# VH-VL binders against Uncharacterized protein 5, part 6

Target 1, 153 residues: Uncharacterized protein 5, of Haliotis asinina (Donkey's ear abalone) (Ass's ear abalone) (p86728)
Amino acid sequence: SNLQCKIAGGGELIPIRTPEYRAWVPLGEVGLNVSDSKVLIFAARSCFGAHILLQNNAEDFKNAVYEIVIGGMKNTRSGIRQCVGCKFDEWVKDKALNCRFFNYFWISWCGDEVWVGHGYRPPHNRILRYKYENQPVINAASVRSESDTYWAL
Short names: E, the ipSAE of ESMFold2; O, the ipSAE of OpenDDE; V2, 0.75 times the mean of E and O plus 0.25 times the DockQ between their complexes.

## First folded at step 1 (VH-VL)

Design x6 (from x1 with heavy chain I100S Y101F S104F S105W G106S Y107G A109Y I112Y; framework fv_axatilimab)
Fold by ESMFold2-Fast, scan of step 1:
Structure x6 (fold): chain C 153 residues (1-153), chain A 123 residues (1-123), chain B 107 residues (1-107)
Amino acid sequence: as target 1 above (153 residues)
Amino acid sequence: EVTLKESGPALVKPTQTLTLTCTFSGFSLSTSGMGVGWIRQPPGKALEWLANIYWDDDKYYNPSLKNRLTISKDTSKNQVVLTMTNMDPVDTATYYCARSFYDFWSGDYFDYWGQGTMVTVSS
Amino acid sequence: DIQMTQSPSSLSASVGDRVTITCQASQDISNYLAWYQQKPGKAPKLLIYAASSLQSGVPSRFSGSGSGTDYTLTISSLQPEDFATYYCQQYDNLPLTFGGGTKVEIK
């Protein structure tokens, strides 16, 4: 990658749909293992509310390392928080998603910070950054959404 | 008006550590999107990027030199410091600091440059 | 690393000439390209960013064009103060890389 860290899944993207619900879909169960990776590049077509969970333990959906929200609050904000249901540590105004078209995003946890950006060329178009003191190892990732969302992961 | 100025030793012996300071005015590294980078130019040769640091303390290094480079900032003093270990005669160059501009849709080019400081590595 | 190849490495031109300098990237850089002018003994000066956007204060005789892997800097009517070396730089991917430079000498 351009951050010099391994990208999960290589060049072939896996199509996934998360209908209007909030149940987590573990990426390991759909063939994408992030345990040796430091960068995730993906695309989403959604009206709002695409959530990515970076986890130390694949079975723990509440006390994760990071939850990244793309196009939250009806596609007006994106942000990072340390766990599901916690206060957001970082927020930006961001109309990130589109109901009709796929938009690309990248997430990097290379080093001791997490970075989020638009597009497929990390670290360009970065919108969010957060540093976690004594960050746990990220071994798994999961996705969910607040609206009917089509993913390429 | 934006200004940057490099300072540090003009002469360094092989195996020593080089420390360069960039002092700037007319902008702050507390401002979102702002960064400062270091670029060097050996006599008669092309420009080579070394490292960037940004408003959020994010740091990037040229991988060919990463094990030798450290970049840091003191936002209150308007200073960025570059440290390079184990200097060699091939590191003889003019060293520049420059403002790097990174927004959500374009960045990492250099819009204002310091005058440069010549560092000679010789016994 | 993205390699930036500039052509020619040097050229001689007369005042009033149209000068064209090219820069080729080893992969698509999506217009994340800047051009710099460096006069002898001086620091580089930004001329163009995003392949074609003229930096404030730069004379209109300078222009940039191109896309994908192939980019061009044009000086429409060369002036004596344009004696300099010109560098392209990609900022699509790390490490940031510069071209080898094109030295413009006035005949």
Scores: ipSAE 0.000, ipTM 0.500, lowest interface PAE 15.2, mean pLDDT 85

Design x7 (framework fv_axatilimab)
Fold by ESMFold2-Fast, scan of step 1:
Structure x7 (fold): chain C 153 residues (1-153), chain A 120 residues (1-120), chain B 107 residues (1-107)
Amino acid sequence: as target 1 above (153 residues)
Amino acid sequence: EVTLKESGPALVKPTQTLTLTCTFSGFSLSTSGMGVGWIRQPPGKALEWLANIYWDDDKYYNPSLKNRLTISKDTSKNQVVLTMTNMDPVDTATYYCAHYEGSYDAFDIWGQGTMVTVSS
Amino acid sequence: DIQMTQSPSSLSASVGDRVTITCQASQGISSWLAWYQQKPGKAPKLLIYAASSLQSGVPSRFSGSGSGTDYTLTISSLQPEDFATYYCQQANSFPYTFGGGTKVEIK
């Protein structure tokens, strides 16, 4: 546990847009490689439903390590699950997103737990944590959304 | 074991207010993730969601009926109350209350339903 | 509001038949879909949540599949107690909306 937890990226945030419930957008394809990172800090402007997929294999969208949902159920909850569309392993009531303003979030997979929080200063304002015994290595990440969403990653 | 039971009037006149009570056991509406919803079904028709109330007193209403609906809870009595104003014959339906399981995002256990007829 | 279109509205089948019922959402619902069974004069019973997760106590002949906007309920070998009306329900956004129902009738 003396190892440093590297934050993905460095420099300016990359703007992307995901329209309502379309295909996953791999972060590697928009210039953000998470393979050597353990923390992702991002911002999203969305009415509801910002999804982040943490993947062992960049081409596997269904059997990912985690799907993290921010502001699901019409912006009423956020949660963590070990597969796309499965029941949440952990969730919290959370009106996380805003249609008009960017809100910041962070996700950490440093160690054997995944943590999620509000803001740009991990581990402050953590809202979710989940432990996956023998967690697979996270080599890629992808995003999609339930509503028209603007990201800064 | 989770159980729910609806109670209220069987007959309501047009323009009156309907008050329905859901009495439950086997869970607490102070437990994180727990909710209770109301769903109705007119004779021979599909199910229609009306309102949900959650452990933290957050409330959601069907927008088509929002101006007519009020949902409240009394955690100490294990009760959820729904009121619906200005009743009309088209509101004739069986009214159900159901436990909302947040982990499933589904209504996992339902009351038996109470039939409400609206006529003059 | 998300419209849930369920098909067919009714079907006739025999015991032992494989039955499939489909549900289409007017927009993506992220697999936040439940299936309910309702017998005449009774309250609905939850069969499947999150599109494919079988509720405890429900027979394994029931299964759910699908993603995005298109979902399917399958009964692999219809039993006498399965003659009922089936409803899908999306839980992706408020208001929660149900399909019109599929009545499974004995042939």
Scores: ipSAE 0.005, ipTM 0.527, lowest interface PAE 13.6, mean pLDDT 86

Design x8 (framework fv_axatilimab)
Fold by ESMFold2-Fast, scan of step 1:
Structure x8 (fold): chain C 153 residues (1-153), chain A 121 residues (1-121), chain B 107 residues (1-107)
Amino acid sequence: as target 1 above (153 residues)
Amino acid sequence: EVTLKESGPALVKPTQTLTLTCTFSGFSLSTSGMGVGWIRQPPGKALEWLANIYWDDDKYYNPSLKNRLTISKDTSKNQVVLTMTNMDPVDTATYYCARLWSDYEGYFDLWGQGTMVTVSS
Amino acid sequence: DIQMTQSPSSLSASVGDRVTITCQASQDISNYLAWYQQKPGKAPKLLIYAASSLQSGVPSRFSGSGSGTDYTLTISSLQPEDFATYYCQQYYSYPLTFGGGTKVEIK
């Protein structure tokens, strides 16, 4: 355990919903502040396309640090990219999401790497890792989806 | 390298059905997340999106033309076919096929050269 | 359907000029906007996606900005090869829609 890698949130998961291709929902606006955190644990129920944006500035979707896509390409891939809608910098084959049941995921940006995994026990079940040489400070996060998605954050 | 090329008739009579083929290389519609779309442009006018097809055979059509359009793929031939029924002189345009970028994000990163289709009696 | 309105419909400028083209969406499209360049007789070429991300191989004199409903394409120092029509396109939702185009004529 490392105190530098604080998990976001206060213990109770916050329910939100993002219906397909809607505007980004800043997590700060729904009561989850990630500015002093390095790990996000969440659950999603979705057929496909759960997107998490890690941002330097909560108001800036243009200069995001990372877009993390869980179950993209109709729930066949998960990946990491350094801009919204770009080619993935890293991706894996991954049927991550389920239309009918919540699945848990974690994202860690502790240190200069971003890691993504299944479940609620980082760093177990890691599926993605990407190293960013001079990673900007991540002060905010937002979520969006390609299909009707229910989140617990 | 990645290329796309449209082919089909240059002249179509009113009421006939138009069939256009997009042949591509350097990528496959067997690859998860890949898609190909069709866009047209009447002479001197703006671009109009027609239809998209994705690797999983998911299809999207412009609602204003949906009853006239069919999009299909032949993955083994690296081809996407667009069929448009009941052609009218107003459908005279250059027809483009283009690759969709980045997993259903809906912008087109590479375009074919276009094929001019004239509809006249 | 999301309607995309471009202004101006045409402009004339000299080599070295700063050119700005505006695109307005009928609703918030959350930066799901691309810009294309089309030279006479040729297919469109992607310049910018996600409102502000420069496509690989596109000169740095092109830039995109904006948010919500209002977006701008800027050419910081117009070159002779920039004579073209420019189109914006939203990809926030289907049907995908393009702006009416802005024709840039070099004086």
Scores: ipSAE 0.016, ipTM 0.600, lowest interface PAE 6.5, mean pLDDT 86

Design x9 (framework fv_axatilimab)
Fold by ESMFold2-Fast, scan of step 1:
Structure x9 (fold): chain C 153 residues (1-153), chain A 121 residues (1-121), chain B 107 residues (1-107)
Amino acid sequence: as target 1 above (153 residues)
Amino acid sequence: EVTLKESGPALVKPTQTLTLTCTFSGFSLSTSGMGVGWIRQPPGKALEWLANIDWDDDKYYNPSLKNRLTISKDTSKNQVVLTMTNMDPVDTATYYCARGLYSGYEPFDYWGQGTMVTVSS
Amino acid sequence: DIQMTQSPSSLSASVGDRVTITCQASQSISSYLAWYQQKPGKAPKLLIYAASSLQSGVPSRFSGSGSGTDYTLTISSLQPEDFATYYCQQYYSYPYTFGGGTKVEIK
């Protein structure tokens, strides 16, 4: 039996735009349900600051499991934190995003850790990993951005 | 209520090192999204950005001032310190510290009163 | 470095006038532009951020507009307390850069 971590969305990418600085867009509200998934593959075109929230409860933005920031601090670092807007628990120098072109990223919460990488072939090009003691079940995800961002999710 | 106040010497001789301290209240540099920057203004001239430090201890410097600048923070004392080496008469200016919010939202929303630094023999 | 060019360098106006000040960036700054007011002997005060967002406590007669490389600050009906020097600033990338300032003087 070849057990694989289920990828959200089944390979069809949903276009989303986040022009607003602070509003979370729940992925469930735009047709992407992550409740049975362990991997999210997406693309973003953005100058900087693409945020992905992994949530136990879709309506709870305060007690999120993880906030993953791609190209934060004006596209100079990417990181993982267990609270929105806190100091990163893990981070890397990373000019991840591009103003003119879509770049691909993946996030995996399959197994004991959360992994983040570049591209569309997990687990290749992993840039971040973090182990959460007794990690809550991830049932929902939301996105927001610091700059005008076009997503394919 | 947010306040910032600059302190340091009013007179510096050429070639000396300038050290300025920004003491603030009403916010903390342990809070995510907070930062403090230094800006100067020569008499009758425009504003010039010098350096930023943020809650994560990331430091940014104006490249035109090369290796002359050092910025540091003491989060427990609510202080940010700017050091500038090899002072010259052209560095005569009012020096301001100001609070910055999370990158891309609000730059320098509260400013100190400024401290005048004269560089003269 | 991104160069910020501000026009005009000075203007004379009367109370009740509409005043417009322009700021041009040497490259696109994606609306990461702030406007400050500075009165003689005082520190600058933030008026507008993100090109068009009015800072809390700032009168509604102040407005900002623009995108890309071209931005404008408008004062719809000038008041006595508005005579000051105004500066634009980009915060799109480091180093942060300011315009040369526009002095609004009484006629």
Scores: ipSAE 0.007, ipTM 0.529, lowest interface PAE 11.1, mean pLDDT 85

## First folded at step 4 (VH-VL; framework fv_ebrasodebart)

Design s10 (from e3 with heavy chain S102D; at its last look DockQ between E and O 0.70; V2 from the best seeds 0.00; counts 0 for: pae E 6.5 > 2)
Fold by ESMFold2, look of step 5:
Structure s10 (fold): chain C 153 residues (1-153), chain A 120 residues (1-120), chain B 108 residues (1-108)
Amino acid sequence: as target 1 above (153 residues)
Amino acid sequence: QIQLVQSGAEVKKPGASVKVSCKASGYTFTSYGISWVRQAPGQGLEWMGWISAYNGNTNYAQKLQGRVTMTTDTSTSTAYMELRSLRSDDTAVYYCAREGYDSGWYEDYWGQGTLVTVSS
Amino acid sequence: QAVLTQPPSVSVSPGQTASITCSGDALPKQYAYWYQQKPGQSPVLVMYEDSERPSGIPERFSASNSGNTATLTISGTQAMDEADYYCQSADSSGTYVVFGGGTKLTVL
């Protein structure tokens, strides 16, 4: 399926490094605004545990959020959940990350579902799809990681 | 070897304050949070709160809100918990514990405990 | 606040299987964790994330979380397993940490 929603970012990729288990890095603070977008495309180089939080407000890290985990559980699963650190609402087996090389991913909250996929051409290679009854408006995003991670956003 | 070493036992009067230290070693201090958990004599474990060693964010148990302050000193890899306006029912062993990696709030390494006795 | 309910005690014969339950409304949404505490000692993590076993914990320890009940299982129970066991989780929002009341495991 073809996504007809705006993709975040409109210029050169923003490099970010997140050391293992740090506070969330709000993407707005590094110059990437998602408030008018419904799709995020990014790359990550990491051994495991790349976390992306989609937020109603930039200061909300606990409520009205979706957390997407790429290569969670020591790079064996990717999943979606509605609270930080809770059980996945939907997950797949996924050895998504590589310690030595960047891999591309995309996340969509276009429409009434959250989609996650590999690569940089959404909706190609979708791996996750979940429909929430009360989907919040997303105005911000943040990242963190379980292992030392380099991001290109 | 990951270790959390706490300050020694204290005896306090009601109304006083106590500050317990927790010195961490064997891991990158700023990469993990520190939780504080207490245990009154013969009782179960009671979570007091948590502090991020990275950015200083805290989350306190609702019962203790307004009486507890948690801090860190990253230069010495030390966490602190201060409990004010002490009462006799604050008599307990106070533990610091390292917050575990990944999902949820759990404690993978614990300090030896600090006995705080509050008596008139 | 969320509550985790454990039986106060469980008794088992040596070599038999012990089961310790932990019930709470948040458990379908939140992970369960288990701690062992021997008298005069600090707690030790024995199971995490519902069913994962830390390195150094014997294979006879296992755990599960299904519905509103988490269960710690010790097969081939030994005298050295005699201790207090606490389950731990979070409230439904993930804001506050909650411990169960503890279960004294007696090996007779």
Scores: ipSAE 0.044, ipTM 0.672, lowest interface PAE 6.5, mean pLDDT 87
Fold by ESMFold2-Fast, scan of step 4:
Formats: C-alpha cells, sequence, structure tokens
Structure s10 (fold): chain C 153 residues (1-153), chain A 120 residues (1-120), chain B 108 residues (1-108)
C-alpha cells in the first residue's frame, strides 16, 4: 500500500525554480532527501515539460533509473522512460501543466511499479503505471524542465 | 533573434592545433548546450561532441576523445572547440549548434560554419 | 558504432511526394530528427521528435518513425526543396548523437 511507504519531505514544500533547458537540479542539494522514501508529492507551475529523474546514485545522470516527464511535447503528454530524452516506455495524453497556476502531482515507486498521478492524495488520480522487471534501488531524485518552471517539492 | 557566430577560416599544417569559437546571442547562454558537428568536403555530417554551458560538462565522440576539448566562457557567451594533432582528414567545415530539448535532444540553431584546411 | 542508413539520392518531379527513409536499430527507442542542407549553407532543422514540425517549416513537410525506420515526407515537392536531407538520432544508450549519411533530393 502507499500508506506503508514513506513520503519524501518534512511536511513543508521547498520552493525552487528551474529555467528552460538547465542542467539537473539534485533534490538533495536543495534540502529534499528521497533516499528513505518511496513517494514524492510536488507542485509545478510551468507551461510545459517538468522532468523528474529517479536515480540509483545522486551523481549519476547518465544511468538514471527512470525519467518521468510531466506535460512533455509542449504540454500534450506525460510519460515514463528508462533513459533521458528517449521515447517513452509508457505515456498518456495529458495537458498536465499550467503557466499561471500550480498543479499538484505525486510519484510512487513503492513496490515493483512506478506510478504517477495528479493531485496530492496518492494513489488517487493515477495517470501512469509502469511495471519493470529488475529495477535498481532509487536513492536520489533530480528535476529539470523544458520551460521556465516553479516547483514546490 | 537567436544567432551563433563562428570564427573565420583557418589553414593549418599537419600536427598543429585549431581552436574554433562560437559566439551566442539572443537567448540565455547558460540554459542550453552547444554541439559541434563537422563536414568534410562532399561528405556527410559527423557529430564531434557536446558541452553544457551551465556546468561545463562534456560528452565527446569516441573517435575524438583524445584530441578534442570543448570549453565555454559564460562572460562572453562563447563556446570553443579545440582539435589537436591535426591530420589531412580533419579538413572540414566545423559547425557549432545549439542543443535544444523539448522531450528529446536536437540541434535547433546552427552557426555559419568554419572551414579548417589541413595541408602541407 | 550505431549507424543510420539513408538512400544516397531520391528524385521526384515538381508536385510529387518525396519520401526519404532512415533505418537504424535504435529508432524503436530513440527519437528521429531531420535537417535540410542547401549547398554552401548550414543545416536547418525541419522535423523533430519523430513527427513535430518547427515553426516556419511548411505544412507539406511531415515525418514518422515506426519500427526501425523513420521517414521524412515532402508533399507537393517544390524546386526550393532540392537539398541534402540528414536524419539524426542517438545510439541505443542515448549517449552519442548519430547522423545518417544523407540523401540528395533532386527535383526535376
Amino acid sequence: as target 1 above (153 residues)
Amino acid sequence: QIQLVQSGAEVKKPGASVKVSCKASGYTFTSYGISWVRQAPGQGLEWMGWISAYNGNTNYAQKLQGRVTMTTDTSTSTAYMELRSLRSDDTAVYYCAREGYDSGWYEDYWGQGTLVTVSS
Amino acid sequence: QAVLTQPPSVSVSPGQTASITCSGDALPKQYAYWYQQKPGQSPVLVMYEDSERPSGIPERFSASNSGNTATLTISGTQAMDEADYYCQSADSSGTYVVFGGGTKLTVL
């Protein structure tokens, strides 16, 4: 159950900003440690392209476990892929983001699946589910974006 | 408008080094990467490598790893590509290009090219 | 090293549809991109992420990527479309950029 899995963060959301096409921002460097967590709840205000990288090692952006894209392809799709910038392994048509308002999302890697949903109440409003065979342990996460994005993490 | 302006043509002898510059304007330089691509006379495009203008991280083509160095100067919004130990088969037009990202990586704006001729 | 294979040349009459193919083992997992290059000029991005068209590129340009083959399609081909066309993708790991050998489009 998601109730058995620790949610990242101490209850207060941390504001950060990622300008268009910048390098990955490790969440550990901005005060959010996901190493003992299985669920991330966050908000993003963005026209398109909010990316979350799930990593085995915080310093390894090349061999990341998964990249989760919220509102990719100009805010038309959200998806999950096993490499940065590759085709989605799973995706859904989804106008997830808004330039003017924060929208909430959650990501769960509890168990042997990764789940993604809208809102702040996992597992409600799940939009993506990806089952993988043998995934490395997820110990870190990073964010970047395709457009100027404001986060609350 | 977005523009990449490269340094002028060079003529070099075998064994020399060449350093080509690429000055960016019209966008936030540190938000994008710069790729380098060359094209020998009458031949196709060959990717040489990429540099992040944000943190200076590089990724070089395997064939060039010992001979190429890419750098940036954020104060002048300029990228550089230095190729060492030049051979006659390094004669090519050298392009810089801005690497964009929507959901995958691509080259959206290109410099005008720099002809490097290696001959004795 | 990964290879993208294009036909060296394609010829069409004005107003006909030109199709340029690009084949490679990584294409089921990697996006395809297309560039147009006219003599003495820099390449210009004409299609990105398999099927997306940049602003300013005419509607007669379209593209797809299915199986291990990406295709650039130019409908109602015009004399101005005569150029070399290059596909681009990545190796299977997504680490290295790979260009196809290029296709010379002749409009006769």
Scores: ipSAE 0.583, ipTM 0.851, lowest interface PAE 1.7, mean pLDDT 89
Fold by OpenDDE, look of step 5:
Structure s10 (fold): chain C 153 residues (1-153), chain A 120 residues (1-120), chain B 108 residues (1-108)
Amino acid sequence: as target 1 above (153 residues)
Amino acid sequence: QIQLVQSGAEVKKPGASVKVSCKASGYTFTSYGISWVRQAPGQGLEWMGWISAYNGNTNYAQKLQGRVTMTTDTSTSTAYMELRSLRSDDTAVYYCAREGYDSGWYEDYWGQGTLVTVSS
Amino acid sequence: QAVLTQPPSVSVSPGQTASITCSGDALPKQYAYWYQQKPGQSPVLVMYEDSERPSGIPERFSASNSGNTATLTISGTQAMDEADYYCQSADSSGTYVVFGGGTKLTVL
């Protein structure tokens, strides 16, 4: 159950800034370890394109990963996909981000599905749900953005 | 307005090297990447590679590995593409293009192209 | 490396609908992008993310994707639409970018 899994983030606020480029910032480098967690809670202030990568290996950004895009396509779409830049396996129309204010989000891979929701209270306000046949073990996470983005985790 | 302005036409001998420049303006240079695409006369588009203007990371087409080098100068907002060991089949119009930011595969703005002619 | 296959040419009469296909094994996993190139000019992005239209591109341009085939559709084709059209995507791993061979659209 997603409700019973350990949560990373949502406690101490770790400020992260990602520039207007898709340079990945490993969360481990800023002191946030997700290896023992199955839920990630974070806040983002961004105009568009907040990306979260769930990784099997902290140094591998292509294999055994999930990419969650919040406010993609100029803040009109959010989705989940198996690789960076590839087609969404699941997506919704979503104006999720705000240029001026932090919005909270959560990602869960607790069960056999990946869930994404608005707010800081899983599993409430779920907007995405997708089941992968071979879900990789997630040991790391990274963030990047299409616009200047401030994160709080 | 966003513009990519490339250097002028080049004529080279086989075995020589060519370095094409691409000056970007109208946007934050370091917030995007630059892709290079070439087109032989009467032929289609061929992707050569990509460079991040943010951190300098590169990804080259497998065909050109070892023979191409892409660089950026952030102080002048200029990207460079050097192709070495030129041969006749390298004759083409070479384009620089700004990488799109949505999914990362498309080029939304293109330079005017640089003709590189390789002939004996 | 991935391969994208386009018909070499398509012909339509003014006002008709033109369809240009692009086939590739990676397309079920990777988005398709489309470019228009007129003689002596640089390519222009006309569609991205399979079916998204950039600002400034006429609404008569649309695109879709089904299985391993992407399709660019131009409704109410005009003389000015005569050009070469290239599809673009990436390989399955997302490592290399690939272009189709291009399609020459002739407006009769």
Scores: ipSAE 0.529, ipTM 0.856, lowest interface PAE 1.2, mean pLDDT 92
ESMFold2 (binder alone), look of step 5: mean pLDDT 91; pTM 0.937

Design s12 (from e3 with heavy chain Y101F)
Fold by ESMFold2-Fast, scan of step 4:
Structure s12 (fold): chain C 153 residues (1-153), chain A 120 residues (1-120), chain B 108 residues (1-108)
Amino acid sequence: as target 1 above (153 residues)
Amino acid sequence: QIQLVQSGAEVKKPGASVKVSCKASGYTFTSYGISWVRQAPGQGLEWMGWISAYNGNTNYAQKLQGRVTMTTDTSTSTAYMELRSLRSDDTAVYYCAREGFSSGWYEDYWGQGTLVTVSS
Amino acid sequence: QAVLTQPPSVSVSPGQTASITCSGDALPKQYAYWYQQKPGQSPVLVMYEDSERPSGIPERFSASNSGNTATLTISGTQAMDEADYYCQSADSSGTYVVFGGGTKLTVL
């Protein structure tokens, strides 16, 4: 496709923290609106388990379009799933996160598929790709983590 | 050392309510959920519901919605499960369990259980 | 109401391999977990996320989840492994936790 894919946010990344708990932090509530975006670039410092939820409705955390897990299973795997907490539809061995340093990641939903990669230059260093037939429109995103995590979004 | 310590056994009449407590120690209470699971005498495990210790969000088993309420007190690291309109078939050992916050949901530590007997 | 089906009992001699199955329609999309419960005791997590073993659980415990059947395997079974074993997963929507009916493992 020759269509341009808008990256979420402005030039400056927004710092947030998610301690070890199951509460989702909607990105809209911290000043990042993804409703017109197709790409999210972010950084995370975490020992394990950084989760990104791609949602059709910002208030609906149960019927999400995708849950993307970076450094799950104690920082051994990253994956994509069509539901919260279910089996990964796609996953890869990936020691993605670091307790001491921020690592960069990108997520793209440009078109009718989701792609995930390392770094800050999509589509370089792609690690995961999944196509969901009849993919719902993604209008919102939220984050949570399994361990104390610092984000730059 | 991670521990979940539950309140003692109770005997109730049909129609009464029971409230079981579960005191957590050895971990950050607000970092995990607490599930409630019961086991009737000689029977298997039955999931009742789950509560987030951080924000109080709950999810109850369909057959118990309307009769069960789960709460937490973060100042004492204690979770509670209240079951109303008790029937004789609610006689069971009631367990609290820490629900792991991982790439899936599982119960990694369990309380000792609380026997609730419902009889007239 | 989602259902996970386990055989009610399995018997094995010491040193032999025990195999306990758990079948359900949600298992192709949902993780399986396994718990051990000895008489008069609380359940103990022995396997999580299909095939992962918690710290402190012996290497003779392993598990898999393929198609609509999850399997717990105990190699070199010991008398101390005698217990009820429960599988756990979620319904197809991932909303509700579901336990299997349990399997009594007898080591003779």
Scores: ipSAE 0.388, ipTM 0.784, lowest interface PAE 2.8, mean pLDDT 88

Design s13 (from e3 with heavy chain Y101W)
Fold by ESMFold2-Fast, scan of step 4:
Structure s13 (fold): chain C 153 residues (1-153), chain A 120 residues (1-120), chain B 108 residues (1-108)
Amino acid sequence: as target 1 above (153 residues)
Amino acid sequence: QIQLVQSGAEVKKPGASVKVSCKASGYTFTSYGISWVRQAPGQGLEWMGWISAYNGNTNYAQKLQGRVTMTTDTSTSTAYMELRSLRSDDTAVYYCAREGWSSGWYEDYWGQGTLVTVSS
Amino acid sequence: QAVLTQPPSVSVSPGQTASITCSGDALPKQYAYWYQQKPGQSPVLVMYEDSERPSGIPERFSASNSGNTATLTISGTQAMDEADYYCQSADSSGTYVVFGGGTKLTVL
């Protein structure tokens, strides 16, 4: 009942690159373990389509807890969904990403809701919020993108 | 620019197997999946399955599980679809298509099709 | 098996608006996509993710997806639009791709 919102990572941001339409890149395989965390702060430089998968099981890319899309539909929408590639459960018009510069974002699953926002100071600049009744525990995360994307995680 | 070029027409007897190829060019082959879709004469489109050119993972239509195998050769940027135990109702034009992934699944570029005729 | 239902044919006069429907139980949660196929040719993607239009597809093409029904709309229909149109989506789990039975659009 007393929730602690721990931020993933322990110092240096991990650089990752996902070219257009690549398979999911598990964050655990690149040194970022989210199993004890409730907040992820990251940066992305991308023209469009930065996807973050929050998973109960690191090996399961089909039955994820959430897929969060930043700058989807050619950088016009950001959204949250309970399934990979289905319609958004919640979304907002948002030109979130930039081809030339890194933009910061945060995702929080502290408590019984998932929140998404711009910047590096959660919960400031929250753009999305969704409640998943009895959501599974989030033990892993993965990233993928629709366009050539550079991440700092 | 982006092209998918398929192998030529085949004529097979019932019980035989056929293997259709699909050579991709103009994009990074390993960044996309390849779907296979067939169309019987005068009929609609029927999805057969999908393969990731990145890791070789496959997902086959339920009715074809056990009869179909999809593979890729990344050195030649070529996808293959093998269908076994052919029946007369497998007569169709077989298409490969690049599976785009945006917010959902769709086929953005298609090969020219390969006619496979199954007759005795 | 999941099914997407389309009318087998639709006829319009040149310059009129054509409307092609696609109905299925998964459409409230799954995106709809549309393909155009002319005789002897491969399908061409004309609309994706319910309402998005690929580069190179004329502005007269539009689409929507509401409730259990996705709709492709062609305004100011031209003779060159005569073709078979297929909707595509997924089953309710998002695991299997499903095509509609197709609609023959006649412009006369």
Scores: ipSAE 0.490, ipTM 0.816, lowest interface PAE 2.0, mean pLDDT 89

